# VH-VL binders against Chlorate reductase assembly chaperone protein (clrD), part 22

Target 1, 193 residues: Chlorate reductase assembly chaperone protein (clrD), of Ideonella dechloratans (p60001)
Amino acid sequence: MNTLIDNPKAMASGYLAMAQMFSYPDADAWRRLTENGLVDPALGRETLEAEYLGLFEMGGGTSTMSLYEGQNRPERGRDGILQELLRFYEFFDVHLNQDEREYPDHLVTELEFLAWLCLQEHAALRDGRDAEPFQNAARDFLVRHLAAWLPDFRQRLEATETTYAQYGPTLGELVETHRSRLGDQPQKSREMQ
Below, E stands for the ipSAE of ESMFold2; O stands for the ipSAE of OpenDDE; V2 stands for 0.75 times the mean of E and O plus 0.25 times the DockQ between their complexes.

## First folded at step 21 (VH-VL; framework fv_belrestotug)

Design b183 (from b130 with heavy chain S101T; at its last look DockQ between E and O 0.83; V2 from the best seeds 0.75)
Fold by OpenDDE, look of step 21:
Structure b183 (fold): chain C 193 residues (1-193), chain A 120 residues (1-120), chain B 108 residues (1-108)
Amino acid sequence: as target 1 above (193 residues)
Amino acid sequence: QVQLVQSGAEVKKPGASVKVSCKASGYTFTSYYMHWVRQAPGQGLEWMGIINPYGGSTTYAQKFQGRVTLTRDTSTSTVYMELSSLRSEDTAVYYCARGSTKYSYAFDIWGQGTTVTVSS
Amino acid sequence: EIVLTQSPGTLSLSPGERATLSCRASQSVSSNYLAWYQQKPGQAPRLLIYGASSRATGIPDRFSGSGSGTDFTLTISRLEPEDFAVYYCQQYGSSPLTFGGGTKVEIK
């Protein structure tokens, strides 16, 4: 699955795929996951579900992994992280469905938000509108949030003997590619210097 | 060249165990699921189970649950199928087969097969 | 599990004739994850068709797959001498994976 294409639309697809991967594998999620070719259907939903629960939900013996940024960055404080994330979302009038969506600092939420930003960027570029606000937001979001905790998360994930382990590199590369594409500074600022 | 090479024929007695190997070459071993399928003499194909070589996750057909164990060695790009408590009806040719993402996980590459004979 | 029933069990034809093989599923196959394999005596199966209607790489165009839901068909438009073999359908969209009982295409 080579989702590492250097364009916003492809990037969005990559983020959405990862969002699906790290969602709880209920019947609907499983269907989407398999239809998108992320997991061999022969593995079965039950196997993946067991791995998901064991890895991310059950604090038991083998893994204490969390899918929440706040829990992965105790030094930062979860409350501060949540407030900042909500400011990002609110800035773009993105509302989380309290009944259907995960917490603001859930990996899936962050991935979907990045996907959304990429799609907005793509649309702006397509329509000849200014894409810079979306690019800047993505850059800032990656630096301040996802890219900040993903390296350690990835390292732990890849050490697990689960189906999820193989997606550590994929997610890491996706984020790195996106960061590289956006650069450290806004493009307009670079041209004027 | 992409290929799967299996271990040689086995003759076992009832109640014994057999371990068949499948060595992959010519492609990234950990990027493809591996399946095991057996075929009794003159019979059709029967799916036994799947393993993800990356993490080692497995799922078995219910018929073989508790008797079959799939493992992998990433250092040698080899998958193993161990079947215990062998019965005469386990006499068959056993195949490893790669589930290919290119073909939506259909089996595009097969081992040459390993004949396992269970006789008293 | 999804049971696949192939018919006929044996198909006797001459070179140059059209072969039509049927595979019926006990329930709808998800996302048309249906494959067809060819197996010759003493050999491992070979993938012919995947996704119900897509030919695998290197497979001659005389092989074609069709169908959806519960009814699938493999067609060999003009049988070549090398096409006389056993053909299996497989569903790989749901665990456990299952195969049909096979159809033997033999020379008349």
Scores: ipSAE 0.738, ipTM 0.888, lowest interface PAE 0.7, mean pLDDT 93
Fold by ESMFold2, look of step 21:
Parts: C-alpha cells; structure tokens; sequence
Structure b183 (fold): chain C 193 residues (1-193), chain A 120 residues (1-120), chain B 108 residues (1-108)
C-alpha cells in the first residue's frame, strides 16, 4: 500500500479511510476499521480505544496531542480558524450536524470535507461539468488549513508507540499527492460576470 | 522469499522462563502484524497474542496475560515471545504467524515452530 | 470469547471421496472472518480458506469453504493422497482469536 492512485475518487477513499481511522473507535467504528483493513481485529477494540484516549482525549489534561487544528496552531488563534472553516463549509452548503460533538477544525471533519470536494470533482469530470470550483476550494483549503498544520501533527504522531503512528506517512502522502494533482495555481481564466 | 525462521528447541524446568525468536525476511517487517500460537502434543492450536511491529502495540489472550510478553527489534526484523512461570502444561510447539491484509489478516505465513519442553 | 466446535473429530475416507468438515461458532463470526488451515504431521499449519469462502493463493480448487454467521463448512470435492491431514477452523474477526479443535481426515 505504497501506491496511491492520483485521481479524485481514489483521493476521496483515502481521505475517508483516514477519517475512519482517527474517529473514536466505538463498536460501529471498530467494525468498519477491521472491515476496511485498517487494523487487525486481533488487536481488539479495547487496545485501540486505550491508545486513542491516551493520545487525544485522556482526562486530567495528560493528552499527548490534539486532533483540532486550532489547538495545533496557537499563533493563528482558534476562533479565526473556525470562522474560516465555517466559511468554506457554508459556501458549499455543507452543514455540520448539530447533534454531533466535533468542531469544524477536527482532523476528521477536515478530512471528510476534502473527501467531499474530491467526490464533487469526480462527479463534475464524469459528467462533463466544470470541476474548477472544487479544485480551487481544495487547493485553498489545503494551503490555509490541513496542509498548514499536518507536518507538525505528523511528527508528533509518528513518534508515538501506537497503532496511529503508522498512518502519519499515509496522511502526508494523501495531502502531497492531492496538492501535486491540483498544481501550484488556479486556472487563469477570466470570469464572465 | 517470504519466511519466518524461529529459534531452536528449548528444555526448561517449571518456574523458568523461555524466550523464542521469530526472524522475518522477504517482506517489510513493520507492515504486518505478528501472532503467536501454540500447540500442545496431540492437541489443537491456541492463540496467545499479537504484536504490531510498527509501534509495538500488543494484545494477549486472557489466559496468558501477565505471563507472556511480545517484543520486537526492527533492526533485525525479529519478534520475541517470552513466557514466564513455566508449567508442565506449557510443553508445546510455539509458532509465530504473519497476519496479511491480502487475506484480511488470516495467517498466511507461519514459522517452522519451536518445541518447548517443561519437565522436572 | 467465541468457541469453535468442529465435527466430526475424525473423518475416515478413501482417496477420491468427498469430505465435508463442519465448524460451528458459539456466536456470529464478525465479518465472516473464518479461516481454514491444513496441518500435516510435524509441519506448521497452511492457510486454505479465508473470509469463510475465499481460497488462499495456490490452493487447489477442490478445496472450498462456505457458510456464514455461526455455521461453516470446508469441502474437499475429491480427496487426494496429500489431503489426509488435520484441518482447523479459526475465527479471526474478534479478539481473542480462537481455533476449532480440529478434524482429522484419515485413510479408511
């Protein structure tokens, strides 16, 4: 699994797999992880849950690292980050379910949004529609958000003695493959307005 | 050539410990989980535990919890199984086995087995 | 833990005959992650079937697996001399992993 296919549908699958991996491993999430080959079922849900809690959400303030962009970028300020993320989601009419706990800057939320953008790009290309709005949004979102905080997050993650560490390189490869496909700059067309 | 080669037979007294090695070759060692399984003479197979060589995460069958320890050395592509407080009923052949995503983590490659005999 | 009960304990057949081996689980096997292994005297087990019904690479098509949930079957359509061995089922869908007690297929 060192050969990621660089097309929008495959990119979406990669982002969704990582979103599953970094979600809290309740019983349903655990079944999906094992069905998708992300973890050997023999490891057991309890072992993975203990690793998750110890790294990300251990009570008493002893968590090793954070899954939230804002907490990984104190120099930027989390409120500003949240406002920017909400503008991305609002622009595409992507609304967070109010019954769910995760803030807009959670790693899983950002991965799922990128997957959604990839699926929209795929559908547009398949149907002969303009994919550029989704490509531009993904490029901008990566530069301003996920790609901006992922390198430091990866470094800390890969230093842990956990099942999660093995997916640090996978996150990096996804982002770099996606950015490479998108190129350095938007298409230079003038808009008819 | 994908291969798991285990250390040689051991004879131990009750109360001692044994450490069996399992050296992997022909594949990327840290990309595959390793399991340990034992088989008493004339008996079936019994799962003992799993180690993820990437990061070292382990889970043991309850029966062996507290007596078995799995470790690995990534520089030599080797997993070690140590079983302590040996009893005569620990006399068995001990196997390492690889879990492969190709087979949804069923055991596709086995070591040749290591006979451990526990006698007074 | 999931207990796997194999039957019969011993299956006495002649070469050319069809062998049918049963494996029953005490509770449903997650994702039908049920494997079958063959073991000959003095050798390590060999993977035959994974996911209840999929043959591992290099396994002859006379070996087939079937079943789901709690009831699983290994069928050897026409026994060859090299097929007389002990066969184990294993659930690997949940921790702890467990094996059945084995079915010895022996020459009558």
Amino acid sequence: as target 1 above (193 residues)
Amino acid sequence: QVQLVQSGAEVKKPGASVKVSCKASGYTFTSYYMHWVRQAPGQGLEWMGIINPYGGSTTYAQKFQGRVTLTRDTSTSTVYMELSSLRSEDTAVYYCARGSTKYSYAFDIWGQGTTVTVSS
Amino acid sequence: EIVLTQSPGTLSLSPGERATLSCRASQSVSSNYLAWYQQKPGQAPRLLIYGASSRATGIPDRFSGSGSGTDFTLTISRLEPEDFAVYYCQQYGSSPLTFGGGTKVEIK
Scores: ipSAE 0.707, ipTM 0.892, lowest interface PAE 1.4, mean pLDDT 89
ESMFold2 (binder alone), look of step 21: mean pLDDT 94; pTM 0.954

Design b184 (from b165 with heavy chain Y103F, light chain S31N S94T; at its last look DockQ between E and O 0.78; V2 from the best seeds 0.63)
Fold by ESMFold2, look of step 21:
Structure b184 (fold): chain C 193 residues (1-193), chain A 120 residues (1-120), chain B 108 residues (1-108)
Amino acid sequence: as target 1 above (193 residues)
Amino acid sequence: QVQLVQSGAEVKKPGASVKVSCKASGYTFTSYYMHWVRQAPGQGLEWMGIINPYGGSTTYAQKFQGRVTLTRDTSTSTVYMELSSLRSEDTAVYYCARGSQKFSYAFDIWGQGTTVTVSS
Amino acid sequence: EIVLTQSPGTLSLSPGERATLSCRASQSVSNNYLAWYQQKPGQAPRLLIYGASSRATGIPDRFSGSGSGTDFTLTISRLEPEDFAVYYCQQYGTSPLTFGGGTKVEIK
């Protein structure tokens, strides 16, 4: 019933778990996946790595997929998408302190940003501060970015014969739960589109 | 209510193949990894491999690589283990076993076992 | 491949006694993912302990697991008649999964 996911801290954990799952499974990432129970260790890192590379990096065949929003939305144009995403990240200063980030439109980057917004919301609510800027940013980000491309992405993902396929429904449920908690965008006289 | 029911005993000649089924009931089949373990007469337990029934991903123990194949049919909630090029030392009881996140992927439910006898 | 060595091979005890079973790994078991199973003749194994020390659902308090790294112990604080069986340890932290050779707990 999603009861535990309704709070911002639980949402952040869900987004971070999925960011771990869709990160390249090097030795350190594999250790975290198995420590956190996201994958059965008996599957082996080499099996997951082969699936990752075949599905997302080495390409070929009908099941080849991209982890980048811009490549999943060619009609929108990737440069415009990147520019919008950078404005979100730079406004909150999320990426200035990290050296090894993916491009702004990578699935993992978008998931980590949503997790960060949820953590900021949690901290604001805990401290009696205004959480609305983080809630509004999350709502806008979901509508304009992650929620916009996730449905087609998960349909293609769920059709694959890989370990990753089982997390398509998980991504969908996480985003839907988050959007439901945030509600629709207010219709006050601030329309800037 | 939760159970794994395996197909019946098999007698095979050396060089043949055997295919053992494991039908799951009482839980969501695709949410749990399935493992295969065998036990030769009077011997201990030996892990053979794992399948994730959601997408069909498999990993096999090196000893069985090239001879074992795990498959599944999600419409019947059934996993299959096929072992080819049988030898007399393949005589054993073969078990399917479920791994779940709840128990850190330890094997919480086992099938009843299927005896495979390989004799000339 | 991680080799698990169980000792003793056979443990002869009477009901009411404490049983202590050892499992030693050839290298550190990842995440302390070490399980203990009980097996009676003609039956499938039954999960007792997972994660080295956590009891599975429905397992009586007399069963406890301890240890970390390479040395693990299953303790049965007071043997009941139904506890005379073979016990296997298993590491499930690293592929391929491996089992120990078993310890048979038999009535003296």
Scores: ipSAE 0.713, ipTM 0.897, lowest interface PAE 1.4, mean pLDDT 89
Fold by OpenDDE, look of step 21:
Formats: C-alpha cells, structure tokens, sequence
Structure b184 (fold): chain C 193 residues (1-193), chain A 120 residues (1-120), chain B 108 residues (1-108)
C-alpha cells in the first residue's frame, strides 16, 4: 500500500479519504464512506454514528478523544496553534467553509489542506511549474502540526474498540509516507549539496 | 490457504443458548469484516449480523436483535456467534463468512457451516 | 430492507444450454453491490459474481453477471454438469444485507 501512495495525486486521495472517515457520519458522509470502501455498509450509519459521538463528542465511558489539534496539544496553547494554521491557509488563499463550522485545527481541516497541497503539487508537476512551494508547505505543515500530534492521537485511537481504531495505522502510514517523500530538506537544497 | 473453520454441530433445547465459533486462518484476521448467515433446512440464506474483528463493532439484523451476540478473539483469530432463547425455528446451518476486501463486501470465503438443532 | 426477488424459482435445463437467472430488487442497489452465489447440497455457498458483473477468483468464464439498479441477471452460457445447483443473489450495499430466495437450476 505504501508504494501506491508515493505520488502527490494518490496521496491527496488518501488524505481526502481520511478526511471523510473522521467527519461526522451524516447521510452524505456515510454514502461517501461506503462508496469509497472505507466502511462496510452492513455496519450501518447508526452504529458508526454512535461510535463517533461516543468517541469524539461524548465525554462518557471510553476516553474522550478530541479531533482538534489545539485540544491535543495543550502545552502549546490552542490560540497559537490556530493562528499558525490560519497563516498556512491564508498564505495559499485557502478559506474555510463558514457553513460547515470547520475549525482550523480540526483533523478534517488539516487533512483536507494537506490533500489540497498535494493536488497543487501534482498540478504544478504536471504543468511543468515549480512544485517546491507546495512541497515545502506540506513539509512544514506536517512537522509543525499534523505529524506533531498524530502519534499520540493515533495511539489513543488504536486503543479504542471502535471502527475508527483501524484507521489509526492508515493515517499514520499516510503521513509517514508523505514525510518520507518530502524529506527533511527542500529538494533544491539537496541538489546544491 | 485462506479458510474459515467452524465448530461442530450443536443440539439444544428450546430456551437454551448456543455459541458457535469461527476460526480464521491464512489472512490478516483484523482486516476483514466477518458476517454470520444462517440457512434453515430447505430454505434460503438469512443474514444475521456483522462484526469488525479489529475493534469489535457489531451490527445485527433486526430479527435477531437482543438474541444474538457477536464477539471476537484477536489472539486466536476467532469470531463467535451466540444465539440465546433458542426456538425450534432457529434450527439451521449457521455460516460465518468473510466480507471481501476494500470496495467489495461480498462474501468470498465461507465456513463449512455449523448445524444447530433445537428440539424439545 | 431491500427485498430481492429471484426468478424463476426453478430452471430445468440440459447440459450445454444457456441459463438466465433474474434478480430484482425492491429498491436500487447502492453501488451495484450485488453478488451471486452458487450452493450445492450440503455445501456452503460459493461466491460467483460480485459488484454485479465481476467474476470472483477461480470462477469460469461461462458465468457472467449483468445489470444495475434494480434488475440483475446471472448468465451461464453453457451449463456444465457441475453447474446444477441453487443460485442466490445478494445485495450488500445497504444494511441489512439481504438474499434472494434462490433459483434452483436442475437437470431436465
């Protein structure tokens, strides 16, 4: 699976799939999940919804998990995280959908942004344009944000007895693959060495 | 070889419970959903429920809600189906079946079936 | 739930003949998640077709599935002696999963 995601387009698809997975499973989201083969339709939306609510929204029973970076990184302060994230988004003129009440530090938002960067990278490469800005942004974003809190999040997620637990490894692998592909330094810096 | 091996035949009295096991081998147990299907003598196939072996999430057909319990043991790659409050109409062959890979949830692998007879 | 109606109930044919089995759904089957199974006496069902038209691994070319939405067909182009069995359609696109009543293909 790792070899197949070694291109920006495929990676974008992966991020979008994960974004869908960690979205509230309303009727539309459920349809997407089942169409994309992420969840067996036989499980039913209600079951998944109950798990989602129990895991991410309801403080009762299983360890409450937050889908927000700011809540997963209390040491950094949520306000600082939000400001930094908004800078990333604004830099590329990416605007959050106000209607969907998307928070900048929500996992889905971050995943969608990474997907967007990957698509931009792909387009640039396809068109013979400079892809480095997108690659650099993705690298920095992963290091400063998603890859920073994902390991702990994943660990907690995988410990749950929910449908969502199985996607911890998938998300982790996706991010790791992306990081690996981008490397620690910009490609131009590698060529000069 | 990918296979599902079920426990042996059971004879039970009305009101009793039966627990059938399904042991998976030859593939990653937690990567596929497991389904249970039963078939009464001379009748068609009836879906009973689904379990995700990874997290243990379950969904049951309405007909069996409250009477069926699906569980799994990841250490032994085994899924269990327990049916309580048995009735004569529960006499059937019970099958575990693996839900196929990503994007295909058809049942590609079946257990050999377990005959459960409910008689007074 | 989606009710699947198979027709005919019994199909009597000779080896070498073409068999056409119908499966009609009460509602549109999502993503064409329809499967066909073969079952012989005393055996578990065997997957023949998934996704309405995709042959499972190891299934002979004489088996083919077609259809979409509410109408599906299993075709056996040339019946072999081993093909005389009961065939079930199944939808797995919507919970609860449901099976058709089956079509028995028997020797004429």
Amino acid sequence: as target 1 above (193 residues)
Amino acid sequence: QVQLVQSGAEVKKPGASVKVSCKASGYTFTSYYMHWVRQAPGQGLEWMGIINPYGGSTTYAQKFQGRVTLTRDTSTSTVYMELSSLRSEDTAVYYCARGSQKFSYAFDIWGQGTTVTVSS
Amino acid sequence: EIVLTQSPGTLSLSPGERATLSCRASQSVSNNYLAWYQQKPGQAPRLLIYGASSRATGIPDRFSGSGSGTDFTLTISRLEPEDFAVYYCQQYGTSPLTFGGGTKVEIK
Scores: ipSAE 0.454, ipTM 0.789, lowest interface PAE 1.1, mean pLDDT 91
ESMFold2 (binder alone), look of step 21: mean pLDDT 94; pTM 0.960

Design b185 (from b165 with heavy chain Y33F; at its last look DockQ between E and O 0.77; V2 from the best seeds 0.63)
Fold by ESMFold2, look of step 21:
Structure b185 (fold): chain C 193 residues (1-193), chain A 120 residues (1-120), chain B 108 residues (1-108)
Amino acid sequence: as target 1 above (193 residues)
Amino acid sequence: QVQLVQSGAEVKKPGASVKVSCKASGYTFTSYFMHWVRQAPGQGLEWMGIINPYGGSTTYAQKFQGRVTLTRDTSTSTVYMELSSLRSEDTAVYYCARGSQKYSYAFDIWGQGTTVTVSS
Amino acid sequence: EIVLTQSPGTLSLSPGERATLSCRASQSVSSNYLAWYQQKPGQAPRLLIYGASSRATGIPDRFSGSGSGTDFTLTISRLEPEDFAVYYCQQYGSSPLTFGGGTKVEIK
């Protein structure tokens, strides 16, 4: 068995690392990126900030890309996506602090929710509690949300000439590894002879 | 085996440009940042800049901003350093060096160095 | 920019002696990302220590790094003939990256 597949704590760390990577790189975020080895400190915060703004936030013009699921899935309509996401978050009593949180469909918010589900799964398994609600929610959330829009997002991201492009494959691997684990029966590991 | 192989020595006049190549082998070229460092004769090491070969992102030391350009060719696993408007104080050995996440981006592999001499 | 001051400039010792090399930073080095390199004439530098105190793969136990914040030390517990070289510290925790001026360890 694969240690990553059987270790939801490692999955949570992966999701949190990517949430850090795709957050706006202010001074605190930059410090965390470099301390966690996500970017070479020699690149400098200003270089990464310029790339972030150019890709995701354009002054008065159309941004090159969007970090929001609803903007990446125009055929679904963002309001419906937001309502579904809020139902997931509210079911688990995961509420946004009204003061300083991203919208429900922001990539970072979706990654952090998946990380939270992985941490809850880890705690449940460690403590002998029922992990199935967290596993089922993660499976459903991936199918209906993050995994549904990530392939098109990755294609556009990986075509850019930015530091962010190199994390497209990382996001894909993380999600596919997680889906593969959830596709197995969660309460059983492969038998060893 | 992991190695960085640089192009050969150059002799230049003041005001000219030089382009030094650094070919990587034995590892996934686009997974590691590449730095350039120079060393004037009998002196210490001076950092010039960094390139991420994956997307081509660069940052240069302020001293070299506007004179140095780092580029890469992923099909040949090669980084290029071009320094323009050369002066006598640019006489140095120029190194490429790999930043490895394994060592928190300390420089674990260095090229053999390329001597650039700038003289009248 | 973080200025690194190495001392002494030259350290004259015999094989078997302990070498203690100092590196002082003008500001705290982010994340203790402080490296030590060895360089012999005509050769590229060689990574010895990263993160202030961790040995790179293949570096003998006689090399050790210590320190944090602004004061860092490289210790060679017993000098071997191949250890007579120039040693550089480098901060790599913030841009621009900077090196110390070097300490030459030479045979007395």
Scores: ipSAE 0.629, ipTM 0.864, lowest interface PAE 1.8, mean pLDDT 89
Fold by OpenDDE, look of step 21:
Structure b185 (fold): chain C 193 residues (1-193), chain A 120 residues (1-120), chain B 108 residues (1-108)
Amino acid sequence: as target 1 above (193 residues)
Amino acid sequence: QVQLVQSGAEVKKPGASVKVSCKASGYTFTSYFMHWVRQAPGQGLEWMGIINPYGGSTTYAQKFQGRVTLTRDTSTSTVYMELSSLRSEDTAVYYCARGSQKYSYAFDIWGQGTTVTVSS
Amino acid sequence: EIVLTQSPGTLSLSPGERATLSCRASQSVSSNYLAWYQQKPGQAPRLLIYGASSRATGIPDRFSGSGSGTDFTLTISRLEPEDFAVYYCQQYGSSPLTFGGGTKVEIK
């Protein structure tokens, strides 16, 4: 599944795929997952749903994992994380769907936001516009948020004997590839040096 | 070469259990779902269940629920199918088959089959 | 479960003739998840067509799949001697996976 192409458009697709994967597998989500080839339809939605609930929602004896950054970074404080995330989203006039139980610090929300940034970057590049604001935002977002808590999350996820475990490496590689592509400094600054 | 190699033929009595192995080689074992399909003599193909070799997640056909258990050993790239409470009607050739994402999870690679005979 | 009905049960033809095999589903099947397999005596099935109309790697051009919804067809444009076998359709878009009863293509 190494569809990790080093371009913004491909990366956006990757992020969206992961966002789908870590969404609650209702009928629509399941359809999308299977259509995108992320899960063998033969596994069945019920099996995946049970795993999702057991892993992320139900404290059923196995170490419950949280899909929320704030819960994965108690040292940082959830309120501070939420405020910072909202600033990121507001800066780009990105609004969360209130009808969807999307919290600002939910993994799916963060992944979708990264996907959005990648798409904006792609569009800017395509149109000859300045892509740097989107690249900088993505860089900052990764460092301050997703890339900060993902390593530990991934480690725990991969230790589970669930269908979700196999997507830990995929998500990790995607984020790492993105970070590598963006580098530590804005590209314009690198070209002038 | 990509291949699935199954264990040898089994003869069992009614009420017994049988465990068939399927060893994968030539590809990344944990990257493909594995299916089990059986075929009674002169009959068609019947899907039994699926296992994800990475995490071990399984789903079984309702007909076999409670009697079939799919397991895997990642260290040996082997999937196992255990069928308990065997009946004469369980006499069949049992196949493991790889579900390939390349083919939208159609079965692109098959084991050679394992004949299981249940007789008193 | 989705029941797949194949017809005819047996098809007797000569080499060089055109074979048309039908697979009917009790419910609509996504075209992405309909496959055809060939099985020869004493052998495991071999994947021919996936996604209703896509040939698997190494499958000759004389094999083609078509159809959508509940009606699918496998066509062998010109039968070769090695094509006389049993053919199964399969849906793999929903659990449980199901196979058709098979069509035996035999030499006339």
Scores: ipSAE 0.543, ipTM 0.823, lowest interface PAE 1.0, mean pLDDT 92
ESMFold2 (binder alone), look of step 21: mean pLDDT 94; pTM 0.958

